# VH-VL binders against LON peptidase N-terminal domain and RING finger protein 1 (LONRF1), part 32

Target 1, 211 residues: LON peptidase N-terminal domain and RING finger protein 1 (LONRF1), of Homo sapiens (Human) (q17rb8r558to768)
Amino acid sequence: TAELSHLTKNVPIFVCTMAYPTVPCPLHVFEPRYRLMIRRSIQTGTKQFGMCVSDTQNSFADYGCMLQIRNVHFLPDGRSVVDTVGGKRFRVLKRGMKDGYCTADIEYLEDVKVENEDEIKNLRELHDLVYSQACSWFQNLRDRFRSQILQHFGSMPEREENLQAAPNGPAWCWWLLAVLPVDPRYQLSVLSMKSLKERLTKIQHILTYFS
Below, E stands for the ipSAE of ESMFold2; O stands for the ipSAE of ESMFold2 at other seeds; V2 stands for 0.75 times the mean of E and O plus 0.25 times the DockQ between their complexes.

## First folded at step 13 (VH-VL; framework fv_umesolerbart)

Design k_h50w (from j0 with heavy chain F50W; at its last look DockQ between E and O 0.82; V2 from the best seeds 0.00; counts 0 for: pae E 3.5 > 2)
Fold by ESMFold2 at other seeds, look of step 13:
Structure k_h50w (fold): chain C 211 residues (1-211), chain A 123 residues (1-123), chain B 107 residues (1-107)
Amino acid sequence: as target 1 above (211 residues)
Amino acid sequence: EVQLVESGGDLVQPGGSLRLSCAASGFTFSSYSMHWVRQAPGKGLEWVSWISSSGSNIYYADSVKGRFTISRDNAKKSLYLQMTSLRAEDTAVYYCAREGYVPGDRTEWFDPWGQGTLVTVSS
Amino acid sequence: EIVMTQSPATLSVSPGERATLSCRASQSVSSNLAWYQQKPGQAPRRLIYGASTRATGIPARFSGSGSGTEFTLTISSLQSEDFAIYYCQQYNYWPLTFGGGTKVEIK
């Protein structure tokens, strides 16, 4: 048994929005195909499915995030409210279809750890600088916008003592990406990164633009 | 320096078996998907097999499915191709190739390539 | 399986002239197309990925274009080191497939 099923073949795909590790993703499900997909995920015990944004060239993007089902509430009119949280990031290998919904074979993504002591020190310095920029940006928001973010996403996760402990890197990075108004193509690029340094550098660029 | 070095190519009779190895250095091997690509003498390139960075996903060309097995050992920074039931049409130079990396895009292009190892299948 | 067709099979070009190589896919591969150069006795060398992006260290005289089913590699002002076989490769679908190659030789 594991915290998450290690599902990699014929993974059901919900084509809708961008999802990120550790970030809640509440869904309002009304289409029969997605109601079926959710029901199957519960029945099989996997209790998870992939989330990808749509793509103009293919039916959905080449990168996504697994969503773990925390709760499902079925409404009298046939709709479902699905409470999910982001898990592992993935790359799409092959696309498929089942009963009207998309499926994929996937490869999970994890950050590459930096082991050199000088490089770890440089990474810590970059992290602390970008984290401070993120905090300043959040504190400088107009009160109504800050309140909306807090209500919908909660507060920014605390900085972590070991930056490389989690396979996806610090949770605050994903929280920030979820709340920032950035283009989906840029979001996909950051989601796919396997280097914490790359991710922090891109976040810094975004924050500098907004400051 | 990023380097891939193949070994294990040899002369083998039809129906025989052979194991190819590829030693990687100069990069974080466990972070990259890996490929085998072959080239028959005087002919073009043919993709043979792929293995994901963790080793959990594998694909084969139809021409080798059921006869070849790709594997990797991330601790030893090594990629392998176990070949069985070899045929004359398997005669080729076999290249080890590292898959690319571009955030946000598909990455199944090859850089670098090893220099290759020759497999000859003849009576 | 996606069939990649390269034309011409052989292209005879004088040094300093422009070479234009074509690659066609049997169905759309978006921009997921790479180009490689191979000289006798050597492994292939990546030139272009994403249909049009030059790899690091590739001279500006190499350029790629196209999307969908039609792709072109252009070599402006051919140099002596550019006489080789060139392959296109799609990576939109499994299995990955190569074109048959275009040999660029001295006229």
Scores: ipSAE 0.641, ipTM 0.859, lowest interface PAE 1.9, mean pLDDT 91
Fold by ESMFold2, look of step 13:
Structure k_h50w (fold): chain C 211 residues (1-211), chain A 123 residues (1-123), chain B 107 residues (1-107)
Amino acid sequence: as target 1 above (211 residues)
Amino acid sequence: EVQLVESGGDLVQPGGSLRLSCAASGFTFSSYSMHWVRQAPGKGLEWVSWISSSGSNIYYADSVKGRFTISRDNAKKSLYLQMTSLRAEDTAVYYCAREGYVPGDRTEWFDPWGQGTLVTVSS
Amino acid sequence: EIVMTQSPATLSVSPGERATLSCRASQSVSSNLAWYQQKPGQAPRRLIYGASTRATGIPARFSGSGSGTEFTLTISSLQSEDFAIYYCQQYNYWPLTFGGGTKVEIK
């Protein structure tokens, strides 16, 4: 209840891949430590854990995304298929360890809203331009690659009328970042941004590079 | 213009209590972690306490743990430091400081700082 | 706790000359190191973050370098306005810690 909405201390961390708000993140779990972590999450009712990429200096990255468990499918060979979707973004404050898996104290991130009418107009113009560029990139992919993305991630989320309604900004931005083949440092930088303008600008740079 | 203005510094006897306030303006206060940093007269800087943007996480220096309480009111754009069991060693100028922002990097550096409020513990 | 050691404690430099300030961490802080300038009666001002990134509005004569345990702040052509105390601060580990400061005096 309230505990679920305020999970910020000793958060269990799965160290594997980049996750993004609103984006599905299916997992295959072999390791006993992560099987234990997931069982605990279900039993305690939190049904959430953090996802971070690995980091050479500090075990895992300073930023990540919470994953919400939708389903767990146990297989006869002891593996688990865990169906998750991205929730809130966070930054790592302090690292810990519990029974072989990582933990963290975290702070949730959300976008800073722009309120100036000229800035809002400029933001909408930038958004529409970058969205068009993203659609063009996606439609110009070879059919094989486009089909793989559609099958694995689904279609690009529709444009949102209010660009700043959601704390993480438009869902299509995160969908696009999940499907684009960019390096983890760039992904991590975008994940941590508190400005929709910054995020759109970086996405535009990526799309220009690939198109 | 981004500003931080501290208040509440005073002369207090050992064992006394005092509450410091920091008023923020010119930025979205609720989006930033905040710090208290102090400087004894003629001495260097000492980090005192930190509170996350949501208020869900708090850290203290060992020298003040159990005696000081940091808090924030995001609706009023205010940061507080409740000080109790004050000692002569707590005599310092107390600065309110905003934590930094750089995408992808650690951000626990300070910009801006307030001009500070003096706390004197004596007599 | 990470101990930050600054040297020298006091540095006397003539205007126009190069000043070199040192900061050593008791264990690696990667590049998570900031430098501040503090003039008498004023709050500190951030000069450098990330060991080497100059803050907006800071003159080009200020530069930072180093990684791990050893860091340097360099003022390439000292101006009279640069008379101040300079502090380094690590932000890789809690608690956050400062060096003891280097006072730069004009000769």
Scores: ipSAE 0.386, ipTM 0.767, lowest interface PAE 3.5, mean pLDDT 90
ESMFold2 (binder alone), look of step 13: mean pLDDT 94; pTM 0.957

Design k_rim (from j0 with heavy chain S30R, light chain S28Y; at its last look DockQ between E and O 0.93; V2 from the best seeds 0.83)
Fold by ESMFold2, look of step 13:
Structure k_rim (fold): chain C 211 residues (1-211), chain A 123 residues (1-123), chain B 107 residues (1-107)
Amino acid sequence: as target 1 above (211 residues)
Amino acid sequence: EVQLVESGGDLVQPGGSLRLSCAASGFTFRSYSMHWVRQAPGKGLEWVSFISSSGSNIYYADSVKGRFTISRDNAKKSLYLQMTSLRAEDTAVYYCAREGYVPGDRTEWFDPWGQGTLVTVSS
Amino acid sequence: EIVMTQSPATLSVSPGERATLSCRASQYVSSNLAWYQQKPGQAPRRLIYGASTRATGIPARFSGSGSGTEFTLTISSLQSEDFAIYYCQQYNYWPLTFGGGTKVEIK
């Protein structure tokens, strides 16, 4: 995916919602600027755009997630139905504009791997504890909330044996952050983390708050 | 222990060229954006150049655009500044600086700094 | 380009007393403001980032405040090692810019 690894300059930005790696992000697009942006992405073959939440001071947040286009359906009423999934996380370096939509120069984020054997052991212990807490939280939800989550997001991803294999860490972490009703500032903080330990610790604090 | 060590500062004539190096250790170099910052003798600090962690985005101060080239080698954990068409105004201590990390916020502050390497441009 | 103006240029302070340093941005920079300390022949050292957050290992006597265009560094009980030049730096917009510095010297 060499072509994808070079998308870092003047990246088109959809300013809407929070997106996470591996998490589906279905979109209904009415606005002419975003219809144009998506059409260009398809025509050029990149089939990607950045997703950032809005920011009152800077138009959009300093962190976001690339969305990979899986399918687009153009409706007669002028809407576009866009099926996407989250890819790489990024930091915004510099903002721009093109034909009414935002653009950005970006820097992709990857987790920094822990190499010390004792720290790896502690990380696995923390992971297993927080994963168990997440499972308990999900199982203890009222039936209405659990079924709504399953309908919109699917089931929680299964545990991964190699916690540090993926550049973004375990997929279940991102699924959980997507389904929890967390303040956007908290969401951005976790999205931007380069440490799996920090991410797991923050998820644990969030789960404790909702218990 | 996080360390940055600059080298390559020298006395050169106006119009000359010089290449600065910065060796990084004690952190995952490829995960951090890097900067050059300079300080003329007895003067304040001036940001010179930025390179993103992958090397894909590069920014320069207007005073050095077209004359200086920043680069990095992530395998060697090294940062470089190729300087050409040097002027007396480029005389300064040049610092290698690592960009910060703070979840959720902007990170374009510097920690650590190297010890600096002196570039003197005089005829 | 955002101009950062520091005042005073020089501040004479007795040991144990409070020093107050000002930094003004020519445009809004939110809280994206850092403070550095520099002694002769040494590299700058980061004191404060995010306008008010102390870096790890920085003594509690250093505090930062402000947002938008007006920022302050306060040293509440000046120690002998605190006599140095202090720089502010904004990182809200490119290019990154520093103030001209405030020299804190012994009275």
Scores: ipSAE 0.799, ipTM 0.903, lowest interface PAE 1.1, mean pLDDT 92
Fold by ESMFold2 at other seeds, look of step 13:
Structure k_rim (fold): chain C 211 residues (1-211), chain A 123 residues (1-123), chain B 107 residues (1-107)
Amino acid sequence: as target 1 above (211 residues)
Amino acid sequence: EVQLVESGGDLVQPGGSLRLSCAASGFTFRSYSMHWVRQAPGKGLEWVSFISSSGSNIYYADSVKGRFTISRDNAKKSLYLQMTSLRAEDTAVYYCAREGYVPGDRTEWFDPWGQGTLVTVSS
Amino acid sequence: EIVMTQSPATLSVSPGERATLSCRASQYVSSNLAWYQQKPGQAPRRLIYGASTRATGIPARFSGSGSGTEFTLTISSLQSEDFAIYYCQQYNYWPLTFGGGTKVEIK
């Protein structure tokens, strides 16, 4: 069980879209290579695979997010409907291939906790400001766009009392990145950050751009 | 202050064994990948080994593969290099080095370095 | 593995003058190149990462440039403390490899 959950070598990689911790990532899978990959993950009991965006120079990006399979439905026409949710973030160490799909050796990423009391206070203040900005942005959207986000991504996660409890930081940050129309380069940068302060600062700059 | 302090360097005979240690302080050790890099007296730098932050991925230079074992203890903030079947060409100052951090980019550069520990393999 | 070639092996320069150090990779390494300074009896000190990004605390007289296979470290006005050996290192592919070094000495 524990051994299966610590997958870090020759990890199967789905090269498609950005995935984020805690965010659902529904997939329609039609390519035989990815259908094989997913079937194998179920058969071996790991029930997870990495998600990375494509990269023109390296096939796929240097950072990604594991997806945990919740449900799979195989259709007669060869498509698969796969219900997943984002888990751990990772850095790609070394690339490989298996039976037509990409693989990677990876290193999981977690936030570095801030322990200094003045820095914790500053972090809370920054968090509250950026959270307020995010709420304001969301409420100022046209009703159609807000409804589409709610339908596809669900409600914005509630603010968390302990900002540093989760290894990836507050869930609302990842929800917001999933719904914001930003360039993959910015998305990858934020995905790779080990500092909640850096992540909040970048999100604040992005929100200011849309204001 | 971020610090790395190596220890365990010694004079050993060919075929002998030695364990190097590196004590880390001033940063969150478990969050960083770590490396060993060596330098023969009067010569250039040679990368020796890599261990990922959790210890789950490990790489070696071909020159040491099968003879050296890198490990880490995140609770003790310590990095180790177990050396066996030592040869004259393993004579070097051995540095432990912390891997870098750059959001969105590759990080396999080194800062800081320890001050090194000398391993001499001579009969 | 990727061979890093540094030139010249030794560079004799007067204090206050400009020093230019070259580093060539045997294969494309993008901008995944770092520069280090090493003085006798000391550990290396990183100067540059990402080919051109100066590390925190490194004086502005140090600058890096290049991409792909050819890289340059420039010291715009040499100070007495800059006489040392300089190494480049690629981190695009495993194994990680260093150049042979350029010794910058006083003329």
Scores: ipSAE 0.792, ipTM 0.895, lowest interface PAE 1.0, mean pLDDT 92
ESMFold2 (binder alone), look of step 13: mean pLDDT 94; pTM 0.957

Design k_w5s11 (from j0 with heavy chain Y101W T107S; at its last look DockQ between E and O 0.90; V2 from the best seeds 0.00; counts 0 for: pae E 2.4 > 2)
Fold by ESMFold2 at other seeds, look of step 13:
Structure k_w5s11 (fold): chain C 211 residues (1-211), chain A 123 residues (1-123), chain B 107 residues (1-107)
Amino acid sequence: as target 1 above (211 residues)
Amino acid sequence: EVQLVESGGDLVQPGGSLRLSCAASGFTFSSYSMHWVRQAPGKGLEWVSFISSSGSNIYYADSVKGRFTISRDNAKKSLYLQMTSLRAEDTAVYYCAREGWVPGDRSEWFDPWGQGTLVTVSS
Amino acid sequence: EIVMTQSPATLSVSPGERATLSCRASQSVSSNLAWYQQKPGQAPRRLIYGASTRATGIPARFSGSGSGTEFTLTISSLQSEDFAIYYCQQYNYWPLTFGGGTKVEIK
């Protein structure tokens, strides 16, 4: 139901790695607390849990991404292989605990669309510039690294004609952040942004650093 | 120009009810969490209530739980505070406040504030 | 609930002098602290957020510092328009809480 898709209170939180919208996040789950958490999400029908990186000050970061469970494979050795994909981004409002795993009240994030025609034009120009930089970076990778990325993540998503159509902005931005070896602080900064202009600017800075 | 305008403040008897409204303009109302903050005459500031941008999460100060209900109508760009079982200690100027936003950090600070609406609870 | 304690309650300073306002939290609030200025009959005005980040349009003479439990607002050269009540506010924990205020008045 719609209520199952609008989980916002006492959301189960897996504290592990960075997840991004649209990007697959395969997991190997062996800890009893997380096995319980995932079993509950399936049994209740929500089939979602939040993913956050750890934080030294607050146990886990103030921002994360929901993971949507696509499939679960239980292994004889007690592990589970969980096939997930990134969904909605969120900010953490309030932290909690349930049966050994973290929970949070959350607020979902989506981009604020620019409506001014001059700003839309400037945004398109910036987007096309940064997309071109990303393509150049990918083309200039050593063949070994490019092949590894293609194998694990697939090709860079095609540029989108309407760059403000998706609530999280263009998918290629998230793909790029998933494959780049970026410091978690930069990753969280970009994940949290509601401005596509700011996200593109930050990505451009990252690409310049690696060029 | 970003603007918040409160209305509905009045003189009311103890045990009475009152509904405050806040009209928002000059920003994308549905993208911001909103708060009520009050200030008793001659005294300091007290946070009262929070509602997330979608309305999905709501928090109250302990002093008002069970008596006050915050709500919002994103289509009308309006924030509300339904007050019931009013007490003398609820006498205050009530401010509508927009929660801030800064990427990567917590943002539960207030900018802008409305000019406030006075609620007086007395016999 | 996090108790925010401001000192002094009243600070008397001459124009052009430096004013130093203190704010203490009952437990660590990291850098999740804001400062507001309020003049009689007016709504509060945000000065500082994130303990040290000046809001847009706030003069450079206002500066914030501190983290954890101890925070300071400094006005480096007090102007006539700076005589007001100043509040700190933490936003690390719910409920959000304010200090009791520091009134800055002409000596």
Scores: ipSAE 0.658, ipTM 0.857, lowest interface PAE 2.0, mean pLDDT 91
Fold by ESMFold2, look of step 13:
Structure k_w5s11 (fold): chain C 211 residues (1-211), chain A 123 residues (1-123), chain B 107 residues (1-107)
Amino acid sequence: as target 1 above (211 residues)
Amino acid sequence: EVQLVESGGDLVQPGGSLRLSCAASGFTFSSYSMHWVRQAPGKGLEWVSFISSSGSNIYYADSVKGRFTISRDNAKKSLYLQMTSLRAEDTAVYYCAREGWVPGDRSEWFDPWGQGTLVTVSS
Amino acid sequence: EIVMTQSPATLSVSPGERATLSCRASQSVSSNLAWYQQKPGQAPRRLIYGASTRATGIPARFSGSGSGTEFTLTISSLQSEDFAIYYCQQYNYWPLTFGGGTKVEIK
């Protein structure tokens, strides 16, 4: 529902973990406030809510990712099993509260497309280099860690022919950021980037650090 | 070069209406939130209104709410302020201002500013 | 809304000397504070954002400091082009608010 996917005012916010576009984010929900929030999103038909990490100076971080609800199972013991996947990234404009859970006015973020042919060529070269580094890093992981990643996140998405087709850039970038063990502030910085070149450069830096 | 050029300022009577325009160039207009900020002659700066990059979120100062309407046309790289029910206290230079952007941080500071357009509300 | 109070209202200094401008918020704005310079007949110009980060192209003699409720702009060696009005602005809460300004004038 395209109309419903453009919610920007008083958006319900789940304050828990980092989420990324295209990355599954399965949730086991115990808290009454979040069970209420999720039930409301189903009943009203919006079927989405924002995910933000907590922040020491505010109730939650200034950036997050919308989660699209794929399936919800309300268990008799009071738990909710929620199957979600990351959608659009956003920045927080204004914070609010409703019935014990956080809300926000938000602004969606999209990558700015590169139009210059030489810059597109350079972007492709950088992308292919960093993608190869990511593949090498993944294949050189200890078997235990690789198996855990595959089980929880699935396989690394294959490279995309059109790097700028999706508004958030290539899916493999977000998959990689989800599985890499990096500092939350670094994660938030990368989540907020509107330049694919900048994101690839940061990913390359991270991969070099772990090599 | 990044430029913002306001137009539409004029002398109007109390209760009148006026429409301000701001033409943007030298940057990707649709990627930035935009503001109006005003300054009464010889006085300080007052934030007036905000519109997000897509136009989906709009905020107003209490002093203008219900009387002013901010809008944007991303295809024409233009920002607008429709003013109605004008009062003497609305007399000011009105600046169009681009909101900043720094990844990972809040960026509700202004760079650049336009040159301003003078609105005078007097009998 | 957050009231921003600047002091002094007017600061008389000689060229080459240090100018220190104060900005106080009615409640914490974290480090979400910007400084602007405005010369007569001109639009404001951004000097500092994030309380202490100089904008690109701003001379090193300008520095900002502070967090929470108290902020300072320092001009370490005042040049003739620095005589202007300076405004602080918080961007932690809506509505966005400015201080009343500090006029830096030649002594």
Scores: ipSAE 0.586, ipTM 0.842, lowest interface PAE 2.4, mean pLDDT 91
ESMFold2 (binder alone), look of step 13: mean pLDDT 94; pTM 0.958

## First folded at step 14 (VH-VL; framework fv_umesolerbart)

Design m_gk (from g_py with heavy chain I58K; at its last look DockQ between E and O 0.86; V2 from the best seeds 0.82)
Fold by ESMFold2 at other seeds, look of step 14:
Formats: sequence, structure tokens, C-alpha cells
Structure m_gk (fold): chain C 211 residues (1-211), chain A 123 residues (1-123), chain B 107 residues (1-107)
Amino acid sequence: as target 1 above (211 residues)
Amino acid sequence: EVQLVESGGDLVQPGGSLRLSCAASGFTFSSYSMNWVRQAPGKGLEWVSFISSSGSNKYYADSVKGRFTISRDNAKKSLYLQMTSLRAEDTAVYYCAREGYVPGGRTEWFDPWGQGTLVTVSS
Amino acid sequence: EIVMTQSPATLSVSPGERATLSCRASQSVSSNLAWYQQKPGQAPRRLIYGASTRATGIPARFSGSGSGTEFTLTISSLQSEDFAIYYCQQYNYWPLTFGGGTKVEIK
């Protein structure tokens, strides 16, 4: 196929779980269709595929995240463990199928950067407040729960000096959304946001609910 | 503050060509998918073409497929429609339209619209 | 493609009265339906998206309802500036399609 030259057309879609930028997403690949999809991604050199949650009305959700393949490990029981990390977020434009697995034409999403100095100052203040709230929440978890999060997701990413350097905003935001027990519909809404202010505001609301 | 300004509409003979332009201002142009929509005299609205924010995906109405080409220049904040093999039924006001935004939902509605540019195809 | 049918084609209503405009899709478009207002010599103005969500700045007298194949735009108390043509548009499937319009005019 022409997947190497068409990173936004007929993108292979793994329909399973929510993925976020920068967040590890280890997968156990058993189904023949997904084994084929993964093999093709490696063979073509793209080493990427989209991840979307299932949707009861459509085949899969209208928003997702690209996963970058880091490594593939074969287990004795016939499963493959695919080590991936979240990359760019995307919106689904048009759905398709190829050899049993879903495909999509997609549009990548990036945060809109603010330039106004007063808005940047307000954004920094909000960020620092919400980051502090997130750290407090994490430290107040019982040791068992905190250890489970560390084992599965790793440590909370360090605070970034330039909040708007990355196209998806600070990595710690995505880490936090991945570890919190949030409703899937709410998760998709946050994944689709183009505003760091909107994302931080929603994170703050979530943290207030759990406090 | 957000503005879309179309230009390039003209009187053209059947079989002729035209290039429409749309200048965008007041928003981050590269973050939005864009559309052309037309309205024939005394008739309703017809979607013509779509281009994704990067320009990598393009869709066309069947009535114009193979004759019209949508493109964009994100550095110049401009949208284009190259029209060839023009027909009388292509006579319309052509609107440039920006795709909407709503977290978590589908966004293929139009806000804002330009004021339009008239294309007349007549001998 | 999805055919959008609007009725009536013309609706004559006195100022201050309620106007009810219908839009029917040839198959389900879920809630992926928008409404536009167009006055003579002007571009369309979006009113409603998601079948029922008023866009910012749209007066509360405009409301949308419906899902699937049947949709309604209601103007609860017509003002003089509301006499215009109204279009529905589905965005569930490619190609995007509009209804034929309903002209709301003074009785």
C-alpha cells in the first residue's frame, strides 16, 4: 500500500482503548487482523498506527491518538506484546476497512498557541495551580494505588518550563488523564481540545471532584 | 475580527477556467479545515469541496470531481479553488467557509462564511 | 448521498408569532445537523449545530430539536429581523448536504 507516503490517508486503526500523547500503551496482540496490521506497519517502515476506542453507533470514536511502535516481543502462548508510545492526536474524517482491520483518513490536532503576554501569564498561573493540585492528589493516594500507577504508567512527567513548546501541551496533563478513572466520553472530549487553557480547566474540575 | 474574503469570480465562456482565492485573517488558519460552498442564482446551497487543515485530505462533490481542485497555502493564510472545464450549471456565488470547533463532537458545520464571489459561465 | 428535505418551502408568519420549520433526512444523521439563516445579499449565518446547540450570540428565541431523520427549528416569537431563508445541513456523511431552504416571510 502507499502508507509510507500517505500518513493521513487510510491510516490503520487499532480499535481498543484510549491512548494519549507521550503515554506508554503496551498492547497484547492476539487477533489475526491486528497481527497483520502490526506486521504491515513494521514492513512498510511507518511503525505507527492509530488507536481509537470502540463506538456503539460507529465502528470507532471520532478522535484518537497515533501509537509509535517501540518494540515487539513474542510470548510463548502465541501473543505478541507491542511496546508503543502515544504520538499525535487526530480527528477521524472518513472511515474504511482493509483486510479485516479499520482504517481512517485523519486530521492531526495541535494546540493553538496564545501570544498575548497577559494570557500567557494567566495560563502559567493556571498551569502551576493545577500542577500543584495534581501532585497533591498523587501524594495523597494510598501507597498501594500509587505503586500500581507507577508500575503501569511510570512517574508523573516533570513540569515543563515552556508550556507551549510541544504541539500537544505538557506531557504531565496526558499522564494524569491516563491514570484518572474518567468516563470515556469525557476522555474523548479532552483528547480533542485545541486549547491548553480548556484542558487545564477540565483537569482542575476532575481533581476537585476527587478531592 | 475573523474574516474570509473571496476573490477571482468572473464571466467565463463554457469550457473555460478560473481560479478562486480566499484570504483568511483573525484566526489560526492552519488549525482549521476549509470548504467551498456554492449557491446558484435563485437556488439553495451546495457543498463543493473540503480540504483538511494540513492540505493532505481533499474531498469533492460528484458534480465537480475531476474538474475542480481545492488547495491551500497555510503560510499565506489562503484557500484556493482551481476550476476547469466550466459549465453553465457552475454559475453560482462561491463561498469560502471555515469548519467549526467543538470538543468531542463532529465539526463539519460552517462558521464563518465569506461574502462570496460570483462566477458566471455563459457564452 | 443524504437528501435533506425542508418543509414548508415558504412560511408566512406574523411578527411575534411562533414559526416551526421542518427538516427531514433520507437516513439517520444522528445529531449531526446544523441550521443557517440567510438574508438577501448576505452569506449564511450559522444558528444551531449538533441539532440543538445554539451558537454563541444567537438569541434564545431560536431553538433546535430532533435526532435521526426528523429535525425542527423553532422561532418562538418572530422579530422583524428574522424574516429570511433558513437551511438545514447534515454533516454525518460525505458529501455534506443542505436542505432546499424554508423562506420565512411576513404574513
Scores: ipSAE 0.786, ipTM 0.897, lowest interface PAE 1.2, mean pLDDT 91
Fold by ESMFold2, look of step 14:
Structure m_gk (fold): chain C 211 residues (1-211), chain A 123 residues (1-123), chain B 107 residues (1-107)
Amino acid sequence: as target 1 above (211 residues)
Amino acid sequence: EVQLVESGGDLVQPGGSLRLSCAASGFTFSSYSMNWVRQAPGKGLEWVSFISSSGSNKYYADSVKGRFTISRDNAKKSLYLQMTSLRAEDTAVYYCAREGYVPGGRTEWFDPWGQGTLVTVSS
Amino acid sequence: EIVMTQSPATLSVSPGERATLSCRASQSVSSNLAWYQQKPGQAPRRLIYGASTRATGIPARFSGSGSGTEFTLTISSLQSEDFAIYYCQQYNYWPLTFGGGTKVEIK
């Protein structure tokens, strides 16, 4: 099963929306090509496919997120209800096609950890500041918008003790990016970042814009 | 300081084999894709091969496909090029090159380059 | 394969003057183009990526422009260390390909 979790060649790509690590991504699928793609994923046991937004210059963006299938329900009218959650981030190396759906060779992305004690201290300070800004932003939303976010995405994930333990960094960062109304270009930029410092800095700038 | 040091270049007869190595330091090697690029004496640059950061994807120029094999050892921070069935036209300085990094963009540009190692194929 | 054509093959420029180097792709490479400088006996040095983004540590006199199929490297106020061979490289398609080079020499 470990080998199946290392899918990197001819990865099936669903071209639709932005997905993020740890964030649920429920899908309604009607297109025969994507129904076929999902059925194959279940039959082979991989239970994963990549999610990328469309791109005007290419068929889909250069960065995406793997979605892990939790449940699938096939409806009589041909639609599928697919319950997924975001997994690892990736960069697209080479594009392909299979039976009408896109595929890609990919490279998984992980954060590079800082080791210097002073840099770790500075990272913690930045994290705590930006986390506080995110909490303040969320609490200052109009009640209807806050309720919509809670209903659709759930509560903001709790602050994590070890900021660098997870390969993708703190889950609250991805939750925040999923709920913020930002340009897909900024979303892709953050998705592609290899350092928590870069990500926190970008999130801070985004939150300052909304303040 | 980011550094790439190639070794293993030598004089080899046509049909022979040679293994090039590249030692990396000063950066998280496992986070970067790597390339080999060659330059025949007095000629331009030619991309030879690519390997993704995990080693799971490998690409080759048509001129070397089936004869050269790229590999990496992330624990040893090392990149390799196994060359077989060498030909006179493979004579070149071979450079190890690290792929670039820019958030949101494509990264298949090279920074830095090693100093190169000379491979000469002659009978 | 994407053919990258550089012109002129040789460019003679007086010190302190402007040099303009051209690079043409056989089909659109978007902005996925890099420029390198190479001096005799040395490895190439990256100058520009993304067609127009100057790499860290590269002097401001180097600038890149263009997108699609036509690209330009401009060197304002040439200095003695700038006389070298310059290569463009596309990274939009596999295989990655380089231009043939432009030698910038003293007029």
Scores: ipSAE 0.826, ipTM 0.912, lowest interface PAE 0.9, mean pLDDT 92
ESMFold2 (binder alone), look of step 14: mean pLDDT 93; pTM 0.944

